# VH-VL binders against Beta-L-arabinobiosidase (hypBA2): the designs that were tried, part 7

Target 1, 158 residues: Beta-L-arabinobiosidase (hypBA2), of Bifidobacterium longum subsp. longum (e8mgh9r892to1049)
Amino acid sequence: TNVDSASKSTTNVAKDADVTGTTYAEKDTNYPAKNAVDGKTVMESFWGTKGSENKTDTLNIKFKDGKQKIDDIRLYFYQSSSSQTISGYAEPANYKLEYQKDDGTWAPIADQVRTPNYAGANYNRIQFTPVETTTIRVTFTPQAGMAVGVKEIEAYNT

## First folded at step 2 (VH-VL)

Design t05 (framework fv_trastuzumab)
Fold by ESMFold2-Fast, scan of step 2:
Structure t05 (fold): chain C 158 residues (1-158), chain A 121 residues (1-121), chain B 107 residues (1-107)
Amino acid sequence: as target 1 above (158 residues)
Amino acid sequence: EVQLVESGGGLVQPGGSLRLSCAASGFTFSSYGIHWVRQAPGKGLEWVAVISYSGSNKYYADSVKGRFTISADTSKNTAYLQMNSLRAEDTAVYYCAKDRYDSSGYYFDYWGQGTLVTVSS
Amino acid sequence: DIQMTQSPSSLSASVGDRVTITCRASQGIRNDLAWYQQKPGKAPKLLIYAASSLQSGVPSRFSGSRSGTDFTLTISSLQPEDFATYYCLQDYNYPWTFGQGTKVEIK
């Protein structure tokens, strides 16, 4: 859904959100959940799950300005390479997107169009039927033997 | 029943060393971080150190960096605080505390009884 | 490091009084703040976590709120067992840091 003003269509409502992860490793590795909403997509700023003993790990993003209408989430994964100093990270095998309804229950985000269809190593765009919510969550399933790193999550109303 | 029991406190001379133990029971030790918090006589609480549930990551207050080392033995469900180069200002009751992390954040859900460390000549 | 400043350092109150204690963070810490109660000779006890969430088993007269970097602990009707020292703790970033404490004394 299109926003009537350019300010709304380009505003990342997830930036500086109240964000929490399900893994202690996010703080322990010095790659805390806040790194996923700081407006940076660079190697030095990501949320990491290395050392997590959970089968899946989740980020909960509570928008700083309350309830927002969104239809577009952009997700940047960190992946290890020989030119980078941090090893053991790859894009997740899969991820799940949910939003919190007014009654406090969670619902899957419907009618997702993912580009790419699989979890891409760098940039992922997910477009969907607009939802109004205060909080979204993303649940990540890691690839075997690898940790998940999220450089940034952005949310827009386009 | 969840319990944290500190031991190893005592009197030590300035410049000396002491090792504190925090014995944990009643929960899965390897699933939670263990923190040390101290309180000088008649003063407030000061966070000192943490060891992650995996044992891989450690953080320290600036006042103890380079002098204190936190460690854990998961086979014994015990965390340790090795204190070197002790100073008079390290005199305090030392508590260990178990963290809990959920979707709303961190907090200390259980504390030990504390063990007194006195650094004096 | 994040500095936590509590006010007042001490206060005197009577049973039935409304008591308010404030804690200010030197930077944004979201809702990553907890309140602890400590009685003489005992370990601290969790009252409030995530700025406003009441810990199970804690009386409903205790409540927490946030406005920017300012956090408030309120005791709506002080009881005899509430005379204690109260501490805020930020858990946003390591090192974690406590406020200096607020002693609630009997008038």
Scores: ipSAE 0.007, ipTM 0.508, lowest interface PAE 13.0, mean pLDDT 84

Design t06 (framework fv_trastuzumab)
Fold by ESMFold2-Fast, scan of step 2:
Structure t06 (fold): chain C 158 residues (1-158), chain A 122 residues (1-122), chain B 107 residues (1-107)
Amino acid sequence: as target 1 above (158 residues)
Amino acid sequence: EVQLVESGGGLVQPGGSLRLSCAASGFTFDDYAIHWVRQAPGKGLEWVAGISWNSGSIYYADSVKGRFTISADTSKNTAYLQMNSLRAEDTAVYYCARGVYYDFWSGPFDYWGQGTLVTVSS
Amino acid sequence: DIQMTQSPSSLSASVGDRVTITCRASQSISSYVAWYQQKPGKAPKLLIYAASSLQSGVPSRFSGSRSGTDFTLTISSLQPEDFATYYCQQSYSTPPTFGQGTKVEIK
């Protein structure tokens, strides 16, 4: 840690966020959008888009405690494989990160550094120039014939 | 600082039993998968067993299934490997390792303990 | 189980050399490959995950790449502390499986 910098928080400000405005949820199943902000990265606790007729689906995250400063987003995707019991899900082909400005319009999150540089099924870390916002959204482009599963989204000021 | 410390290794006779412990510090182990990986003298790495407390999932390598039991005590931040019906081919250094994604059982393993030697010999 | 076939089993190299180690999966595993370094008498250390992502704290001379089911670990300029055994591992399917190891020895 740089001794001249302000202390940073490792609190996940996305936990228990309001996900109203998410474009699709698998209703009557165990994969609602709230699973993406429940603090769990376990199998079977994810937001799923299976059955969506949309070309892309957007996960909307309005922070529980209002406006937050963030510079770090972490995404955990569910991917169907021989080590997992649920079929039909793959990591997205791509995803887009945006934050809501004070006037209500959406802007891209700038200066993103993604690790890994592709969408990985497991842990994905996106670091960027700090933004202050009440709401972020992630728009996912699925792989052809597959649904997207988001186990968890976390947001930090690291 | 993240640490995993193994204990319980030693010399045991064929057919005997031994219990290994893996004490975790610097993180809450029940938020991660804990795995046992062994290495016979002069040989490569072989995954043995894994446990994820949050998902309730337990997996074993075919070579130890029915003989070894993995368990965890979250109040002590410790995982265990109970080894029964030990054979000469179980002789190895046993490492405990942390799985980065606690619901994805195949690893990768980001932190490892120092290892504890188990020797099965008469 | 997914088999990881690692080659070569050993190699001799000098400080400053470029070292390449390969690993082939018996089936498609996407990019779910990790690479570990193990020094004599020590536990393995994670170097690379997701085929090409460098673990925090690992020197940039280490890199990983993928071509289909073939995976490569490269050390661009071998340093004295790099003499060790290296293992690949698939993290796609349970059980996790490792390559047989490549021993990098001083020439």
Scores: ipSAE 0.000, ipTM 0.481, lowest interface PAE 16.7, mean pLDDT 83

Design t07 (framework fv_trastuzumab)
Fold by ESMFold2-Fast, scan of step 2:
Structure t07 (fold): chain C 158 residues (1-158), chain A 120 residues (1-120), chain B 107 residues (1-107)
Amino acid sequence: as target 1 above (158 residues)
Amino acid sequence: EVQLVESGGGLVQPGGSLRLSCAASGFTFSNYAIHWVRQAPGKGLEWVARISGSGYSTRYADSVKGRFTISADTSKNTAYLQMNSLRAEDTAVYYCAREGSYYTYPFDYWGQGTLVTVSS
Amino acid sequence: DIQMTQSPSSLSASVGDRVTITCRASQSISNYVAWYQQKPGKAPKLLIYAASSLQSGVPSRFSGSRSGTDFTLTISSLQPEDFATYYCQQTYSTPWTFGQGTKVEIK
């Protein structure tokens, strides 16, 4: 019977957040950062980095309702089919999670438990010691020759 | 109905090559990662390789790195395992398995397996 | 690599018996454990996922549980069709690793 999970009724505080991504011409036209916080995880609504000349690309997520307590982040990556229209996207080689401190500086999120511990599954859950912040930042390292697509980022206090 | 069907197994000499196929049906192929898992006669299960649904991300067991290549043709709903430089210890039944979408990623469907025998 | 250690390697039990198989992970893997049943000459079949969730179509006599890094598969009342080898697997990190298997023989 251990199928009952009533203890995990949580609100996604990243939905409709004030989100910005690293800026360059191709992504701003086709795959804007707003797609990563629109609540869609099953459709091809994603933030894309194709055409970026940066070694890494970053999403900044400022929560809609101000400072939030969080201990759980969930990432959904877009992976290309063989389609020519949206080709060249694969899960990132790695990613880094940071939160903004009250003095405006960035600190790494400590004590992360990543499930799976490799980057690149369609769904990734990162659990950590609770942090209170207004803004989180995720930095993505792409696989060689590929772009990064983020379908959705969610943040919870479980 | 989800189904995976392996083919391409057979007898091959040490140092030889063989290509296995895993034909998928009953689901959107490009949305799921595919794994190869082998089982030597009378032994347990050993994971071999994985390819993401996009076909762009691959992972290999240390025992096969540099010798085996996993690939996928989404237009044919088929994953492949190209096996080069085969050794006697590669003798096994090779299963393909689908990585389920539930967040713990169980191998939720398996094919019937195809036997690969590496012998002189 | 995460090691999955199963016990026992084999057991023999009578129809109607309660059977327990244990699997220990070498590190914390949360609930990223699946259990598979394999009958002679056939492919493995998923029984339990997420440590304790029953796969659709699997009889309710099968159940899974977790205590830290220890995982248990229980068959509450063994049936003749349950003759098989059972494997645990961690799906937490690459490489995916399986336990060595437990062969269940009906007396």
Scores: ipSAE 0.007, ipTM 0.525, lowest interface PAE 13.4, mean pLDDT 86

Design t08 (framework fv_trastuzumab)
Fold by ESMFold2-Fast, scan of step 2:
Structure t08 (fold): chain C 158 residues (1-158), chain A 121 residues (1-121), chain B 107 residues (1-107)
Amino acid sequence: as target 1 above (158 residues)
Amino acid sequence: EVQLVESGGGLVQPGGSLRLSCAASGFTFSSYEIHWVRQAPGKGLEWVAYISSSGSTIYYADSVKGRFTISADTSKNTAYLQMNSLRAEDTAVYYCARVGRYSYGYDFDYWGQGTLVTVSS
Amino acid sequence: DIQMTQSPSSLSASVGDRVTITCRASQGISNYLAWYQQKPGKAPKLLIYAASTLQSGVPSRFSGSRSGTDFTLTISSLQPEDFATYYCQKYNSAPYTFGQGTKVEIK
């Protein structure tokens, strides 16, 4: 809520998280899941799904310092139109955000306000009602014929 | 409406110090990198420094390393440039700029109006 | 360090002319190149990013292209409001180096 903005945290709790991606083919080994939480936003540092035979691909992000309170997630996508060196990547058609509850089950993140309200070709900010969790999960649906590239995922308590 | 407003410029003697402020409004400050760019009278643009959206990554141009310090206070939506050991060649208009890491792939999409720093005896 | 060189340093043109400005990187920077317009006494304005993508609100007479490490800004039919100084900037990584600028003056 706006009345609590003075308690805002500038700490990205997803940085250097224990991260796992879905199983993917050979070409994706050049773009491992750890690239999505390395604090580097250079365009060639991303997690890539090229060669995946899955209908959707998922990143599980387990915060390195245990349970965290978050209300703000930021996603940065790689798109090949911004680079001719690495082809075949576009922002996902859509994505889904979940957090892990204390009992180990997954729940959708509620009351999301997305800017933009679609999956943007670059920066995406998702604000929501605060949750306390050790782990978040993002599931990506690729555009037909394209792979998904995630440059960085950040998580904050704003 | 997105706005960046610089302040803190003025006349200072060689060896002196100034702190510039860049006050942001109309957007989520902590979602953007803040860069400082300067322009000496009659000269071109020179990139000076940046601070990442998280505040964890900072870089300086070689010409200012060890003398200038960039910082940000997200509770005040303000970035700062502390300028120490000022030299005549630091005389310039100083701009702050917002950079969306992937809104434009590190492009400078919005700039402030600039604040003049004059280093003279 | 990667050097950015613009050509020409200045040019004279008339309203309706096709104007081309070039920017060369001393090393590969992929498409991480932006073009800016600056009018006297004003802050720079972003025109083009990712070498060829037009910023929202910028007239379609502006276009950008790339060939290797060579980048071109083209104004297809110069208008009175286009007389300004133009800068390229690399942004693949720090330092975010600008070219020295090209001044477009009335003939």
Scores: ipSAE 0.000, ipTM 0.472, lowest interface PAE 15.9, mean pLDDT 82

Design t09 (framework fv_trastuzumab)
Fold by ESMFold2-Fast, scan of step 2:
Structure t09 (fold): chain C 158 residues (1-158), chain A 120 residues (1-120), chain B 107 residues (1-107)
Amino acid sequence: as target 1 above (158 residues)
Amino acid sequence: EVQLVESGGGLVQPGGSLRLSCAASGFTFRSYAIHWVRQAPGKGLEWVARISGSGDYTRYADSVKGRFTISADTSKNTAYLQMNSLRAEDTAVYYCARDSWELLPYFDYWGQGTLVTVSS
Amino acid sequence: DIQMTQSPSSLSASVGDRVTITCRASQSISRYVAWYQQKPGKAPKLLIYAASSLQSGVPSRFSGSRSGTDFTLTISSLQPEDFATYYCQQSYRTPLTFGQGTKVEIK
């Protein structure tokens, strides 16, 4: 049999997904929703909610190739942490993960294990019992006086 | 007190270049986007370009793409508009204006304007 | 591109008159409209943002309203210093676009 020294390959099924947000940023501004699924975790490319009139803001991610099995979501937040970043952005106070069921209704993703346990400033990994779905959504509650920025969202079956 | 002061305008030949400066004071430069808006003699307002407070994100009107470059030096609190391959239709008063993301995107403060005339 | 169609192009009014200027967006832009006043030889001045919010320091005789894609600037009792050109602007997406302007002239 073959000898294989390569690491197991995982595919980010959220890359280039059909995404929409609930802010003006999704309307072809500098911080549109597509920036959250472009495969880049750089500070030049994020979805931003600054100026939103909403109490919470949501990203809806419809996978490009239909129904996928996932058990791992990764979120990279934009933070105003240095003199070179845009002011007024911080990681959300909290966020909720939901998936769309076959009947079109939304259900919370169950049995989440979050690393870190709080919303981390840069990187968050959420592992859960596998779900099969075409679409996920993340709802963000901002910290008081701050906007939410998402550099990237990734989804995997690990 | 918030101030935006433009400089660098003048008379230039078609095909020539000019660099406009917008010096900002009285606020945290990194927290605001800076825009250039122009007004041809006797005409209305036309948006030209935008740069984020970080200096990393830029947008341009189609009429100036490939010819104009907006940039910022955050250490000097100054935004620039480099204008190349100038045409007669670029003749206008050029204003810099700040965009308040915290209060929705609109121009709450403007500079006095600097005149650019493209003519032989 | 989003077109902002402003009307009328000019109007004549007397001190004390109620003046109404309208602006129509070519597509839905929510409340992302601002109104500016410009006097000859000067930079524009922000009057109204978010369709209906009065900018600090602007007299209360100025007001803005929205109905769908139609936006209105109203001056309830025109004063001598209000004779100027007025512009609407959408901030919904780039390129940012302005109306053609309305010149308010003394009757």
Scores: ipSAE 0.007, ipTM 0.525, lowest interface PAE 11.8, mean pLDDT 85

Design t10 (framework fv_trastuzumab)
Fold by ESMFold2-Fast, scan of step 2:
Structure t10 (fold): chain C 158 residues (1-158), chain A 122 residues (1-122), chain B 107 residues (1-107)
Amino acid sequence: as target 1 above (158 residues)
Amino acid sequence: EVQLVESGGGLVQPGGSLRLSCAASGFTFSSYSMHWVRQAPGKGLEWVASISYSGGSTRYADSVKGRFTISADTSKNTAYLQMNSLRAEDTAVYYCARHYYGSESYYPFDYWGQGTLVTVSS
Amino acid sequence: DIQMTQSPSSLSASVGDRVTITCRASQDISSYLAWYQQKPGKAPKLLIYAASTLQSGVPSRFSGSRSGTDFTLTISSLQPEDFATYYCQQLNSYPYTFGQGTKVEIK
């Protein structure tokens, strides 16, 4: 008999999240932060940071249905290969994951297990001890000479 | 400063051959598929052929398949269209256009050459 | 092959007019549609891609929208330099196909 999975979910709670707290939006391209929560992991739909003068940029994800329990975040990036890279966008050099506490302050997500253990091209899975929060944020450090391209962020309770 | 410059057009008899060239500058040639689009006098646009960014894949419209061959020389940043067994219905201005390969359906033909006229007539 | 039908084939308009051009795909092409402007004796120039994304350097009076398989190009206030022929193109699948064109003429 299969194990009872009533406490687990395949629902992506980041889909259609409020991203208005994101630190940068490009002015002359159609790569807004909303593209990172549209449910698509294709190269046509991404958030770009080209032209940002910030040392790092932060993608802010406020869940549409309020406080959620999550233990699994998935990030989809562009590759740094020139033949696979869209006009100067690439996966970040590194990234940080934080959640918003009930008092409004930010805390690092603890006990992260990253697969891969670096910012990998395309698919990255981060598993951790469950947290309950309304909002998560990811802060990206770009590779030298490159803008960050984020195709999608997903959040699950697995 | 992106430029695409076509050359090689002219008047040719039915059954003849021509080779068109498209010289590219101002961008990384290997990041783009190259396309040929033609336009008969007073008519609309018709896609003719493409070559992938790697040169490993080519595609042709049914109307030219078996007669036209697209190729590229990356050392010269130039794409070519070899046209054999030309017919009166091949008379058109031929444009080359670049097309970002990474998301083919999303990205358009964002830069076009000035066009080169091919007239197939007796 | 995917057929692209443009309406109208031609229209007459005055400077300052709002102009709308429609393109209908014979099957679902998602938003994989581009609009081009062509002036006599010149190559086509990209205006809009992915149905509604304005190309850098194109005036904001141009906009594109999608409703199912119907696509529209709108010029909110026609200028003298906008008298041209406009083409839609689907890039959903090969062979890439163009609409037959809409000629915007002086009234």
Scores: ipSAE 0.000, ipTM 0.479, lowest interface PAE 17.9, mean pLDDT 85

Design t12 (framework fv_trastuzumab)
Fold by ESMFold2-Fast, scan of step 2:
Structure t12 (fold): chain C 158 residues (1-158), chain A 123 residues (1-123), chain B 107 residues (1-107)
Amino acid sequence: as target 1 above (158 residues)
Amino acid sequence: EVQLVESGGGLVQPGGSLRLSCAASGFTFSSYAIHWVRQAPGKGLEWVAAISGSGGRTYYADSVKGRFTISADTSKNTAYLQMNSLRAEDTAVYYCARDYEYTWGSYRPFDYWGQGTLVTVSS
Amino acid sequence: DIQMTQSPSSLSASVGDRVTITCRASQSISSWLAWYQQKPGKAPKLLIYKASSLESGVPSRFSGSRSGTDFTLTISSLQPEDFATYYCQQYNSYPYTFGQGTKVEIK
């Protein structure tokens, strides 16, 4: 407990994080994992799983400044419309939040309060009992026949 | 023995309504989106509407938005196209076609089509 | 809408000829393009998906290729049963859009 015991911040500690995730579709260079932590929640900047052969796809977000205390994660999803937008994207059916413990193993983030209770396209806030970690992992289960697009993931200590 | 069979086409007057059915057999219905594609006499193909295999998402061409409604009854393996406020320019052969859904959306589009049903809108 | 432009609108060819049909997308569609064959009075038949993947049961004389937003369907040695109308179709984005068609006629 020698880190961040009293610090509260409006700073998004996930911004510009070292992100690893599923590769985007062939030759579509506009949907890389870094788009999920670039500070933009606009429609044209998202991480896309179109082309993935996995049942679920994961983002590992390693904070750029090392171990952080967080209690608030915000997810913004891309959703296709019936007009000019890229087809095949919808908010995930489910998602799972985990953090990496000091021994390198993964643990579920406990005591989550989700607003909304189920994934919504625009804005999802997850509040929880504070955890101290260098890395969080979000695992997305897509809706049947749909790809997952993450416009942004943010992490705060509120 | 994959089959898609359309029914419900016919002659209607402008402003009238028709409901088309697309009965599917020989495959897992929920794994495929069902699309409607029309072709006016002597003209090319025009995409009309789609419904996902889970029945959760629908898509429409701008020319039919607000007038046509696509739906599905998974228990009957049947998709429907409810067509309201019909116009002369809606006259066409209407095909239903399946679209294999994978994680990336459309993987192999329209590998099977129905034989089409003729809709004629005239006074 | 993404506009698909086919050329030519029609062509005349003889059995044994190499036939090429082109399709241009008004925007990037990656490789999400299919080719269909339609004979009079019948529903279209899928020939090629993902720009160059041959559908099962389709003869190997059919092939597809991509260069940017330009797509080509090639029939290496035209057979009598290949006289038909051919359509390209993008399925990258809703609404799905078709090219206007290319009629391959006997001559």
Scores: ipSAE 0.000, ipTM 0.504, lowest interface PAE 15.3, mean pLDDT 84

## First folded at step 4 (VH-VL)

Design v01 (framework fv_namilumab)
Fold by ESMFold2-Fast, scan of step 4:
Structure v01 (fold): chain C 158 residues (1-158), chain A 119 residues (1-119), chain B 107 residues (1-107)
Amino acid sequence: as target 1 above (158 residues)
Amino acid sequence: QVQLVQSGAEVKKPGASVKVSCKAFGYTFTGHALHWVRQAPGQGLEWVGWINPNSGDTNYAQKFQGRVTMTRDTSISTAYMELSRLRSDDTAVYYCARVRWGYDAFDIWGQGTMVTVSS
Amino acid sequence: DIQMTQSPSSVSASVGDRVTIACRASQSISSYLNWYQQRPGKAPQLLIYAASSLQSGVPSRFSGSGSGTDFTLTINSLQPEDFATYYCQQSYYTPWTFGGGTKLEIK
């Protein structure tokens, strides 16, 4: 027997996760990776990639309570605007979602439905075929001339 | 049931423009990105660019920047690729293809449109 | 641009043979590697996505492996309909690039 409905949750399993960004290119020390999993979507709490020497930057999110079943990831991006004091950040041109398999290798998350379709400013919801994993990885491609800012990453089993 | 149907073959002179259509059937048109890939006779596959049918946003390979324009009409589930200032080396079969989000793979392809550029 | 190198460019084989085709990326692409089959006069069709996942409807004799920079497509027991050209493709970073193709011919 299978009790799938009982495993559904409104809990964000990414909150307070063990999080690491791109190791040698994360020079944006004022905006550390922990800001992306602190439960806050406010403008000044984000992970930044300014000064990165990489074409893409990654954020690895290891859930604090071990292996989780997820089917919903939510991404909140920081954008610089005329009303903000922090400049040079925009939503990424693209992003990739992967999960870590039991053998330690990475696989793309399957069958994504993205709202909005592709990277949108501010809020992005990605729904997909459920995966069970301890760790997810998001890889960001910045817009030309801009750094990426991630306010929050959330993961749910809806 | 899911398919992409492209417009028919075109013969153009150098300097002309060509506009190829790609009509989607059997799925939500705005839910998937559409890419264009070409293949010169006897040659391999070359990526041209893509359009997000929901937003209208486009991204083109640097080689085609300034000569290619991708558009769509959501009311008839049709995407278009227009290539201007045609050269003989633009002679190719042009394919439209649907992308699966996450995998970023071309899971459905149009039948192809042969574009011949000759004097 | 990420360069994709396929080897061999052509291979001659008999029905029932095990055939392997290699694909190498000039930089790491994780598992964002797809394999396509193209029969003469036809559009390409997806065989394998995410390096190792079999597309629905594709026979189980096809398999993919690899990650990072080195990838392999294997056809375990070649059938007459498998004589075609095979392409690998990376979708990790724009522009999306294809290998040069491997033409599988009757021995």
Scores: ipSAE 0.533, ipTM 0.837, lowest interface PAE 2.4, mean pLDDT 88

Design v02 (framework fv_namilumab)
Fold by ESMFold2-Fast, scan of step 4:
Structure v02 (fold): chain C 158 residues (1-158), chain A 119 residues (1-119), chain B 107 residues (1-107)
Amino acid sequence: as target 1 above (158 residues)
Amino acid sequence: QVQLVQSGAEVKKPGASVKVSCKAFGYTFTGHGLHWVRQAPGQGLEWVGWINPNSGDTNYAQKFQGRVTMTRDTSISTAYMELSRLRSDDTAVYYCARVRWGYDAFDIWGQGTMVTVSS
Amino acid sequence: DIQMTQSPSSVSASVGDRVTIACRASQSISSYLNWYQQRPGKAPQLLIYAASSLQSGVPSRFSGSGSGTDFTLTINSLQPEDFATYYCQQSYYTPWTFGGGTKLEIK
């Protein structure tokens, strides 16, 4: 069913979501997918794709409390910024945002306004026409020779 | 009217360079990506590459890497595609097209610029 | 690169016919599949985006379906202005590749 009484909120509905990554990302026991929805944007807590042989890697986020109305997604990326960070990580070259429709099919999230409107920043805010869904997914294209790290993904109805 | 207006037809000799312009009207130029697609006479559509007019970032098809350069001038809402070391098989109509973020579809196309490479 | 294969390469039909054009991707592209119509001497025009969404201003006789690797464009009750070349395109991975085109001709 749809979320009939959804209103504007500061609640991150992705926090503690049922999250899965690609098979290779899940094999990285130090940087599992749950780290992307734990409410922390710190460098110690991220989902990592290092070691993946996939051309792209996907993070699937099923909201904890069922169907939600959202219009705002925030992505925080891990990057290898010094010799003291994990090497080989950079912001993705690009990413795709999709939501799951009631019939189980996936649809692109429409007419996104990205701030910034390019990938490569360690923080991206994406605003769009509201969608009601139980599940979103983000597919990341890495920069050449680099792995993708997601510190946090947040979803709001602003 | 929202539209993309391209520069006129060009005739070039092999080895020359050509620079095609694409001027945007009726929308925020920096809000959308611009792609270039070509079509040789009687042939299908071939993606050349794209530019983000806000950041200036580009991505080119491997076939054109090293020969194509895409730029933009935000002060006049105009994008450019320059193709160097022209060969006869570069003869084509070159289109610019606007992309919608999210759907990733070309919703507005320029009228096309015929580039003929002949001796 | 993701290869896009269209079938048929040409089809002959009459006004009033129902025409279907198929497009297959060499790997899954979710629903990032677009259909374009190109009339002779003109730039392509967007018909369908996101596999099944009708572009504003496009007649409702056009519809798209499919997901993953197999996609179809359908024209119900063909009109004279529909005789053109149709292209599918994936925008899931760079390079954004087009199918070879399907030329719709008068029978």
Scores: ipSAE 0.700, ipTM 0.876, lowest interface PAE 1.5, mean pLDDT 89

